# VHH binders against CTO1 family protein C17G9.12c, part 26

Target 1, 274 residues: CTO1 family protein C17G9.12c, of Schizosaccharomyces pombe (q9uue0)
Amino acid sequence: MLYIVDFDETITTYDTIHLLAEAVNKPEEWSVISDKYWQEYLAWREALPHSTTLTSYLPLLGGSRYLEEASIKRIEKSQYFSGLSEGALDNIVQLITLRAGFVEFINALVPDLRVSKTIFHVLSVNWSARVIEQTLLHHTDLTADLLCVHANDFDFDTSTNTTNGRILARNASSLLMNSTDKVREFRRIVQTDAVSSPLNVVYIGDSPTDFGCLQISPISILMRSNQKYYDILSRFEDVQLVDISEFPVQKAVPGKKIIYTCSDWCAIQKAFLA
Key: E = the ipSAE of ESMFold2; O = the ipSAE of ESMFold2 at other seeds; V2 = 0.75 times the mean of E and O plus 0.25 times the DockQ between their complexes.

## First folded at step 12 (VHH; framework vhh_7yz9_2)

Design r2 (at its last look DockQ between E and O 0.75; V2 from the best seeds 0.68)
Fold by ESMFold2, look of step 12:
Structure r2 (fold): chain B 274 residues (1-274), chain A 121 residues (1-121)
Amino acid sequence: as target 1 above (274 residues)
Amino acid sequence: QWQLVESGGGLVQAGGSLRLSCTASGFTFSNYAMAWYRQTAGNEREWVAFIGTAGDTTYAKSVKGRFTISRDNAKNTVYLQMNSLKPEDTAVYYCATHRYYGPGSHEFDYWGQGTPVTVSS
């Protein structure tokens, strides 16, 4: 089984990127960046046509690249994230809580990870692969050799051993900013790991940045972090949402993508590891 | 505990005016952009107006020129002055906070409970 899993709101209880901005503790400077993003985001969101299918919705999500890229460029230009130590980033780990059942699920998986019966990847638009890695190493039996994290990361100035204000791709061909970027890297992960059976790949995510991967993965799980994302998917003519307790559905509805749903990792463990 | 409480809604004839207020508590109001949304039964909430922390404003096309958003940081309050009201403006109006923390972080948005506005033709 090849697991490809979102981090924020899927593994964690809450989004963690805000903790990165709070660690800098310059809220007035962040407000300038935030205001500009939201002005652009609201204009983009208002211009979106209604979609009745996930297939037609996904290209529209890809249109967000310019505003996400502009925001990262403003952040880098302002040097907002310059000067964070490794210790400051590691302290953020202490503020992160994991979704119920994840620790038990991943620890049950570790023996199979060690012998390559199973592979586990994180695929995230987060800005700190370091925080993702340290969170997983701190809370689970995972070791560094069993982790594969594909995300963005802060670059470090070696002379000061602090962040230099740049955000770079880590284990990805370019920055991960939207659903289209995640699909690109999802396909690269699947191709690289030589897991070729559609029945052996699982994508787990919670939000619109995951919708592309949820469509293309052979087995797709929506973690129900927010009812509005469930509601969006439920209205698409080409999607069927099915509670994970019914896994595996023996007869798919023609023309509809089955996306399983759950609220915690206990349900996933029962479905896949029981 | 973050709270947003809207007030000022009611029944108004077409062409009339209303002023909505939203009072915030539980967070540093001046650090958050504020927005108004509206919702009709069976539909998703629609964005109406946005005001940044420095007072910069932007509006949805359907209300531009008729509605004005403003804020008073000393009172922790955001306002929506609605002029030249049309029956199409009938909705429950919500105020919300907005703060960007990167892709996929929109769940940090906080909402009020809403104030109904009815515009009679």
Scores: ipSAE 0.662, ipTM 0.867, lowest interface PAE 1.3, mean pLDDT 89
Fold by ESMFold2 at other seeds, look of step 12:
Structure r2 (fold): chain B 274 residues (1-274), chain A 121 residues (1-121)
Amino acid sequence: as target 1 above (274 residues)
Amino acid sequence: QWQLVESGGGLVQAGGSLRLSCTASGFTFSNYAMAWYRQTAGNEREWVAFIGTAGDTTYAKSVKGRFTISRDNAKNTVYLQMNSLKPEDTAVYYCATHRYYGPGSHEFDYWGQGTPVTVSS
């Protein structure tokens, strides 16, 4: 089984990007950056046309790229994230809470990971692959050789051994910013690390950045982090949401993509690792 | 910890005006943008207006020119002045804020309980 899993609010209980900003501890500077992002995001979202299918909704989500790029460029120009040490980034790990059942699930998976019967990847739009990696290594039995994180990351200034304010792609062909970017890297992961069949692939995520991967993965799981995201998917004529306790269902309803749902990793473990 | 409390809703005739208030506590109000949303029965909340920490404002198309968002940082309060009200403006109005932003976090985190507004024809 090839697991490709989102990080924030799928593995973690809450979004962790704010912890990166808070570690810099310049809240007035952050508020200026945040204001511009939200102004652009709200204007873009208000202009979105109505969609009745996930298939028609996904290209609309891809239209957010310009505002996500603008956000990264403002952050880089301001040098907001310049000057963080490795230790400062690693200390953020202590503030991260993992969703119920994840540690147990992943630790149960480790024997199969060690013999390559199973493969585990994280695919995230987060800004620190390092924090993702350290979180997983600190809280679980994973070792670095069993884990691959595809995300953005902070670059380092070698003269000061601190972050230099740039955000770069890590284990990805370019920055990961939206659902379209995640689909691009999902396909690359499957091609590069392919277990012999696409039907051996499961994607797990919680939010609109995951919707593209949820559509194309042979097995798709929505972690119910927010009822709004469940409600959005439930209205689409080409989607059927099914509680994970019913896994595996018979042949799909004609014209509908089955997306399994759950609220924690205990439910996934019961369904997959019984 | 973070709390938002709306007030000022009520019944008003079409063409009339109403001012909503939202008082915040538990955070440094001046460091966070504020927004108003509204919700009609059976529908998702829809965005109405936004005000940044520097006072820049943005409005949904349906209310632009009729509604004005403003803030008073000394009182930890955001306002929505609603003029030229129409029956279509009938909704529960919510104020909201967001501690976090980024490509993985696209929703406001903190909401008030809402204040109902009814606009009669």
Scores: ipSAE 0.649, ipTM 0.861, lowest interface PAE 1.4, mean pLDDT 90
ESMFold2 (binder alone), look of step 12: mean pLDDT 88; pTM 0.890

Design r3 (from p5 with S30R; at its last look DockQ between E and O 0.96; V2 from the best seeds 0.86)
Fold by ESMFold2 at other seeds, look of step 12:
Structure r3 (fold): chain B 274 residues (1-274), chain A 120 residues (1-120)
Amino acid sequence: as target 1 above (274 residues)
Amino acid sequence: QWQLVESGGGLVQAGGSLRLSCTASGFTFRNYAMAWYRQTAGNEREWVAFIGTAGDTTYAKSVKGRFTISRDNAKNTVYLQMNSLKPEDTAVYYCATHRYYGPGSHFDYWGQGTPVTVSS
């Protein structure tokens, strides 16, 4: 089984990206960055046409990439994230809690991960692959050799051992900023690992950045972090939402993508590992 | 406890004007951008106007030139001056604040709404 899993609000109980900006603790400077993003975001949202299918919705989500790229350029120009120590980033890990059942689920997988019977990847738009890695290593039986995180990361100045203000891709061909970027990297992961071994693929995510991967993965799970995301998917004519307790569905509905839903990792463990 | 409280809604004739207010408490108002939205029954909330922390403004196309958003940081209040009102402006108007923290990382907080009815 090849697991490809979102981090924020899928593995974690709450969004963790905001903790990065808060660790710098310059709220007035961050307000300038946030204001510029929201002006552009609201204009983009106003121009967004209505969609009745996930297939037609996904290209529209891809159109948001320029907003995130412009934001990163403003952040880098301002040097907002320059000067963070490894210790400052590791302190963020102490603030992160994991969703119910995840630690049990992943620890149950570790023996199979160790012998390559299963494979586990994190795929995230987060800005700190380090925080993701340290969170997982701190809370679970995972070791660094069993974990591959595909995300963005802060670049470090090796002479000062602090961040230099740049945000770079880590274990990805380019920055991960939206649903289209996640699909690109999802396909790269599958081609690499599926060619090496015949594994079935599960994608698990919670939000619109995951919608592309949820559409294309053989097994797709929506973690119900927010009712609005469930509601968006439930209205698409080409999607069928099914509670994970019914996995695997015996008879597919033609023309609809099955996306399983759950609220915690206990339900996933019961469906896949019980 | 964060709070956004809208006021100033009511009944007004087409062509008339109305001024909405939204008073904030529980956070450092001057550090947060503010927005107005509106909603009709059975529809999603529609963005109307935005004002940044530096006072720069943007507007939805349907209200540009007729509505003006402003803020008074001393009073923790954002305003929406609504001129040349049309029956299609009838809606519940919501005050909101938003903060961006990265891709897919949005903080949103909403007021309770104030109804506006524009008669033909």
Scores: ipSAE 0.830, ipTM 0.926, lowest interface PAE 0.6, mean pLDDT 92
Fold by ESMFold2, look of step 12:
Structure r3 (fold): chain B 274 residues (1-274), chain A 120 residues (1-120)
Amino acid sequence: as target 1 above (274 residues)
Amino acid sequence: QWQLVESGGGLVQAGGSLRLSCTASGFTFRNYAMAWYRQTAGNEREWVAFIGTAGDTTYAKSVKGRFTISRDNAKNTVYLQMNSLKPEDTAVYYCATHRYYGPGSHFDYWGQGTPVTVSS
């Protein structure tokens, strides 16, 4: 099984990206960045056409990439994230809690990970691959050789061992900012890891940045982090939402993508590892 | 505990004016952008106006020129002055605050709403 998994609100209980901005503790500077993003976001959302299918919705989500690109440019120009130590980032790790059942699930996978019967990747739009990696290494039996994180990351000045204010891609061809970027990297992971040893692929995510991967993965799981995301998917004519307890579905509705749903990792473990 | 409390709604004849207020507590108001939304029965909330922490404003096309958003940081209050009201402006009006923290990382907090009825 090739697992490709979102981090925030899929592995973690709550969003962790906000902790990055809060660690810098310059709230008035951040307000300027946030205000400009929201002005652009509200204009984009007001112009957004209605969509009744996931297939037609996904290109519209892709149109939001310029919002995140402009935001990163402002952040880098302001040097907002310059000067964070490894210790400051490690303190963020200590604030993160994992969703029920994840530690048990991943620790049960470790024997198969060690012999390459299964493969585990994190795919995230988060700005700190380091925080993701350290969180997983701190809370689970994973070792660095069993884990691959595809995300953005802060660049470091090695002479000072602090961040230099730039955000760059890690284990990805370019920055990961939206659903289209995640699909790009999902396809790269599958082509690399599934060609020589074909494994069945499962994607697990919780939010609109995951919707592209949920559409194209052979097995797709929505972690129910927020009812609004479930509601969005439930309205699409080309989507069938099915509780994970029914995995695997024997009779799919023609023309609909099955996306399994669950609220925690215990349900996933029962479906796949029991 | 965060709180946003709208007031000033009511019944107004078309062509009239109304001023809505939203009082905030439980957070550092001056560091948060504020917005007004409105909702008619059976429909999604519709963005109306936005004011940033530096006082810059933007408006939805349907209200531009008729509505004015403003804020008073000393009173932790955001206002919506609604002039030249039309029956189409009838809705429950909500104040909200928004914060961006990164891709897919939006913070939203909503008030309880105040109803506005504009009669012909």
Scores: ipSAE 0.812, ipTM 0.917, lowest interface PAE 0.6, mean pLDDT 92
ESMFold2 (binder alone), look of step 12: mean pLDDT 84; pTM 0.857

Design r4 (from q1 with T58I; at its last look DockQ between E and O 0.94; V2 from the best seeds 0.85)
Fold by ESMFold2 at other seeds, look of step 12:
Structure r4 (fold): chain B 274 residues (1-274), chain A 120 residues (1-120)
Amino acid sequence: as target 1 above (274 residues)
Amino acid sequence: QWQLVESGGGLVQAGGSLRLSCTASGFTFSNYAMAWYRQTAGNEREWVAFIGTAGDTIYADSVKGRFTISRDNAKNTVYLQMNSLKPEDTAVYYCATHRYYGPGSHFDYWGQGTPVTVSS
């Protein structure tokens, strides 16, 4: 099994990206960045057409990429994230809780990871691959050789050993900012690992940044972090949501993508590792 | 605890004016952008107006030139001045606050709403 898994609200109980801005603790400066993003976002949303299928919805989501690019440029120009120490980033790890059942699931997977019977990747729009890696290494039996994180990361000034204010891609061809970017990197992971190790592919995510990968993955799981995301998917004519307890569905409905749903990792472990 | 309380809604004849207020408590109001939304029966909430922490504003096309959003940080209050009202403006009006933290990381908080009816 090739696992490709979102981090925030899929592996973690709560979103962790906000902790990065809060660690800088300059809320008035952050308000300027946030205000400008929201002005652009609301203008974009005002022009957005309605969609009844996931297939037609995904290009519309992709059209918002420029909002995130503009935001990152403003963040870098202001140098908002300049001057964070490794210790400041590591302290964020201590604020993060993992979703029920994840530690048990991943630790049960370790023997198969060691012999390459299964492979585990994280694919995330988060701005700190370091925080993701440290969280997983600190709370699980994973070692660095068993884990690959595809995300963004803060760049460091080696003379001060602090962040220099730039956000760079890590283990990705370019910045990961939206659903389209995740699909790009999902395909690159599959081309590398599924060709060389013929494994079934499963994608697990919780939110609209995952919707593209949920559409294209052979096995797709929506972690129910927020009912609104379930509701969005449930209204699409080309999607069938199925509780993970019914995995694997024996008869697919023609023209519909099956996306399994669950509330925690215990359900995934029962379905896949029983 | 966070609270947003709208007031000033009511019944008005087409062409008239209303001023909505939204009073905030439980957070540092001056650090948060504010917005107004509205909702008609059977439809999703639609965005109406936005005001940033520095006072910059943006409006939905349907209300531009007729509605004005403003804020008074000393009173923890955001306002929506609605002029030249049309029957199409009939809705429940909600104030909200927004904060962006990164890709896919949006924070929103909503008031309870105040009804506005514009009669022909």
Scores: ipSAE 0.828, ipTM 0.928, lowest interface PAE 0.6, mean pLDDT 92
Fold by ESMFold2, look of step 12:
Structure r4 (fold): chain B 274 residues (1-274), chain A 120 residues (1-120)
Amino acid sequence: as target 1 above (274 residues)
Amino acid sequence: QWQLVESGGGLVQAGGSLRLSCTASGFTFSNYAMAWYRQTAGNEREWVAFIGTAGDTIYADSVKGRFTISRDNAKNTVYLQMNSLKPEDTAVYYCATHRYYGPGSHFDYWGQGTPVTVSS
């Protein structure tokens, strides 16, 4: 099984990206960045047409990429994330809570990971691959050689041993900012690992940045982090939401993408690892 | 902990005016952008107006020229001045705050709403 998994609110209980801005502790400066993003976001959203299918919705989500690019440029120009130590980033790990059943699931997977019977990747729009990696290494039996994180990361100034204010892609062809970027990297991962190992592919995510990968993955799981996202998907004419307890569905509705749903990792373990 | 309390709603004739208020507590109000939304039964909330921490404003097309959002940081209050009201402005109006923290990382907090009815 090739697992490609979102981090925030899929592996973790809560969003962790906000902890990055909070660690800098300059809330007035962050407000300027946040305000500019929201002005652009609301203007963009006002112009969006209605959509009744996931297929027509995904290109609209892709159109938001420039919002995140503009935000990163403002963040870099302001040097907001300059000066964070490795220790400051590692302290964030202690604030992160993992979703029920994840530690048990991943630890049960480790023996198969060591012999390449299964493969595990994280695919995230998060700005700190370091925080993702340290969280997983701290809380689970994963070792660095069993884990590959595809995300963004802070660049470091070696002379100060602190972040230099830049956000760079890590284990990705370019920055990961939206659903379209995640699909690009999902396909790259599958081409690399599934061509050389005939594994079934599972994508697990919780939010609109995952919707593209949920559409294209052979096995797709929505972690129910927020009822709003379930509701959005449930309204699409080309989506069939099915509780993971019914995996695998024997008679899918023609013309609809099956997306399995669950609220925790215990349900996934029962469905896949028995 | 956080609280947003809307007030000032009620019944008004078409062509009339209302001023909505939203008083905030439990956070540093001046560091947060504020917005107004409205909702009719059976429909999604729709965005109405936004005011940033620096006072910059933007409006939905349906209310431009008729509604004005403003804020008073000393009173922890955001206002919506609603002029030239139309029956289609009838809705429950919600105060909200938004904060962006990164891709897919939005913080939203909502008030409880104040009803507005505009009669012909």
Scores: ipSAE 0.824, ipTM 0.926, lowest interface PAE 0.6, mean pLDDT 92
ESMFold2 (binder alone), look of step 12: mean pLDDT 84; pTM 0.854

## First folded at step 13 (VHH; framework vhh_7yz9_2)

Design v1 (from r1 with A54R; at its last look DockQ between E and O 0.97; V2 from the best seeds 0.86)
Fold by ESMFold2 at other seeds, look of step 13:
Structure v1 (fold): chain B 274 residues (1-274), chain A 120 residues (1-120)
Amino acid sequence: as target 1 above (274 residues)
Amino acid sequence: QWQLVESGGGLVQAGGSLRLSCTASGFTFSNYAMAWYRQTAGNEREWVAFIGTRGDTTYAKSVKGRFTISRDNAKNTVYLQMNSLKPEDTAVYYCATHRYYGPGSHYDYWGQGTPVTVSS
């Protein structure tokens, strides 16, 4: 199987992006960045039409890209993230809790990962591929050669060995900011690194940034991190939500995309590995 | 424990005015943007007005020019002055905080709401 997996609230119990800004500990400066984002976000959200299908909803989500791009440019201009050491980023790893069953699931995969019978990728809009990588290496039997993280990352000033304030793409063609960006990189991963037929690709995510990949992946799993996101998908006429315990569904409803749901990785392991 | 408490709702005739208040406790109020939302039965909450930590404001189209959001950081309170009220403004009004930390990293907290009825 080719696993392509979101990080925050899919592998982790809680969002970890906020820990990056909090590590800098300049809350008044961050409030300015946050305010400007919310002003733009609320104006954008007000203009969104009602959607009854996931197919019609996805282009609307794509329209949000400029909001996140503008935010990153403000962050870089202010140099908010300048001066973080590798140690400061690594300390964030100790604050991260993994969702139940993930460590067991990944450790069970490691032998097959070593011989390329299975492939594992993380695909994330997070701003620190380093934190993602260190979290996985610290908590699991994964080694660096078995893991590929597609995310954004902080750039380092090699002369000071601290972050220089820029956010750049890592293992991606450009910054990863929204659902459309994730679909772009999902397709690149599948075309470049697939070792099996498309029916062996599984995407796992929890939130609207994942909805595009959930639509196009042969096997799609929604991690139920927030009832709001489940409710959004449940209203779409072209989506069928099915508990992962019923995998694989033999009698799909015509015209609907099956998205499996679960609350932890134990359920995924039971369905896929044993 | 974070708390947002709305007050000032009630019944008012069309063309009238109301002033809503939302008092916050349990967090550093001055570091959080505040917003007002409203909801009618069977519908999603809709955004009404936003005020940033530095006082910058934005408004939904339906209320621009009639409603004014303001904040008093010394009193941990955000206000919504609603003028020229219309029957379509009838809703439960909610106070909220918003904090952004990156793509998909949104933190918000909601009050319990205060009902507003605008009669013809």
Scores: ipSAE 0.827, ipTM 0.924, lowest interface PAE 0.6, mean pLDDT 92
Fold by ESMFold2, look of step 13:
Structure v1 (fold): chain B 274 residues (1-274), chain A 120 residues (1-120)
Amino acid sequence: as target 1 above (274 residues)
Amino acid sequence: QWQLVESGGGLVQAGGSLRLSCTASGFTFSNYAMAWYRQTAGNEREWVAFIGTRGDTTYAKSVKGRFTISRDNAKNTVYLQMNSLKPEDTAVYYCATHRYYGPGSHYDYWGQGTPVTVSS
């Protein structure tokens, strides 16, 4: 089984990206970045046509990439994230809690990971692959050799051993900013792993950045982090939402993508590792 | 702890004017961008106007030139001056805060809404 899994609000209980900006603790400076993003975001969202299918919705989500790209450029120009030590980033890890059942699930998986019977990847738009890695190593039996994180990361000034204010891709061909970027890297992961196949691949995520991967993965799981994301998917004519307790579905509706749903990792463990 | 309380809604004839207020408490108001939205029954909330922490404004196409958003940080209050009102402006109006922290990391808080009816 090849697991490709989102981090924020899928593995974690709550979003963790905000902790990065808050660790710098310059809220007035961050307000400038946030204001400009929101002005652009609202203009973009106002121009979006209504969509009744996931297939037609995904290209519209792809159009948001320029908003995130512009935001990263403003962040870099302002040097907002310059001067963070590795220790400062590691302190953020202590603020992060994991969703119920994840630790048990991943620790049960570790023996299969060691013998390459199963593979586990994190795929995220987060800005700190380091925080993701340290969180997983801190809370679980995972070791660095069993874990591969595809995300963005802070670049370091080697002379000061602190962040230099740049945000770079880590284990990805380019920055991961939206659903389209995640699909690009999802396909790369699937192509490079010897144990993977369409029948053996599962994607798990919670939000619109995951919707592209949820559409294309052979097995797709929506973690119900927020009812509004469930509601969005439920309105699409080409999507069938099914509680994970019914896995595997015996009779699919033709023309609809099955996306399984759950609220925690205990349900996933029961369905896959029973 | 966070509260947004809208007021000033009511019944007004087409062509008329109305001023909405939204008073905030429980957070540092000056650090948060504010917006107005509106909603009719059975439909999604629709963005109307935005004002940043530095006073920059942006408006939805349907209201530009007729509505003005403003803020008074000393009173923790955001306003929506609505002129040249049309029957299609009838809705429940909500104020909101907006904060961005990265891709997919949006933090929004909403008021309870104030109804506005514009009669033909």
Scores: ipSAE 0.825, ipTM 0.925, lowest interface PAE 0.6, mean pLDDT 91
ESMFold2 (binder alone), look of step 13: mean pLDDT 85; pTM 0.869

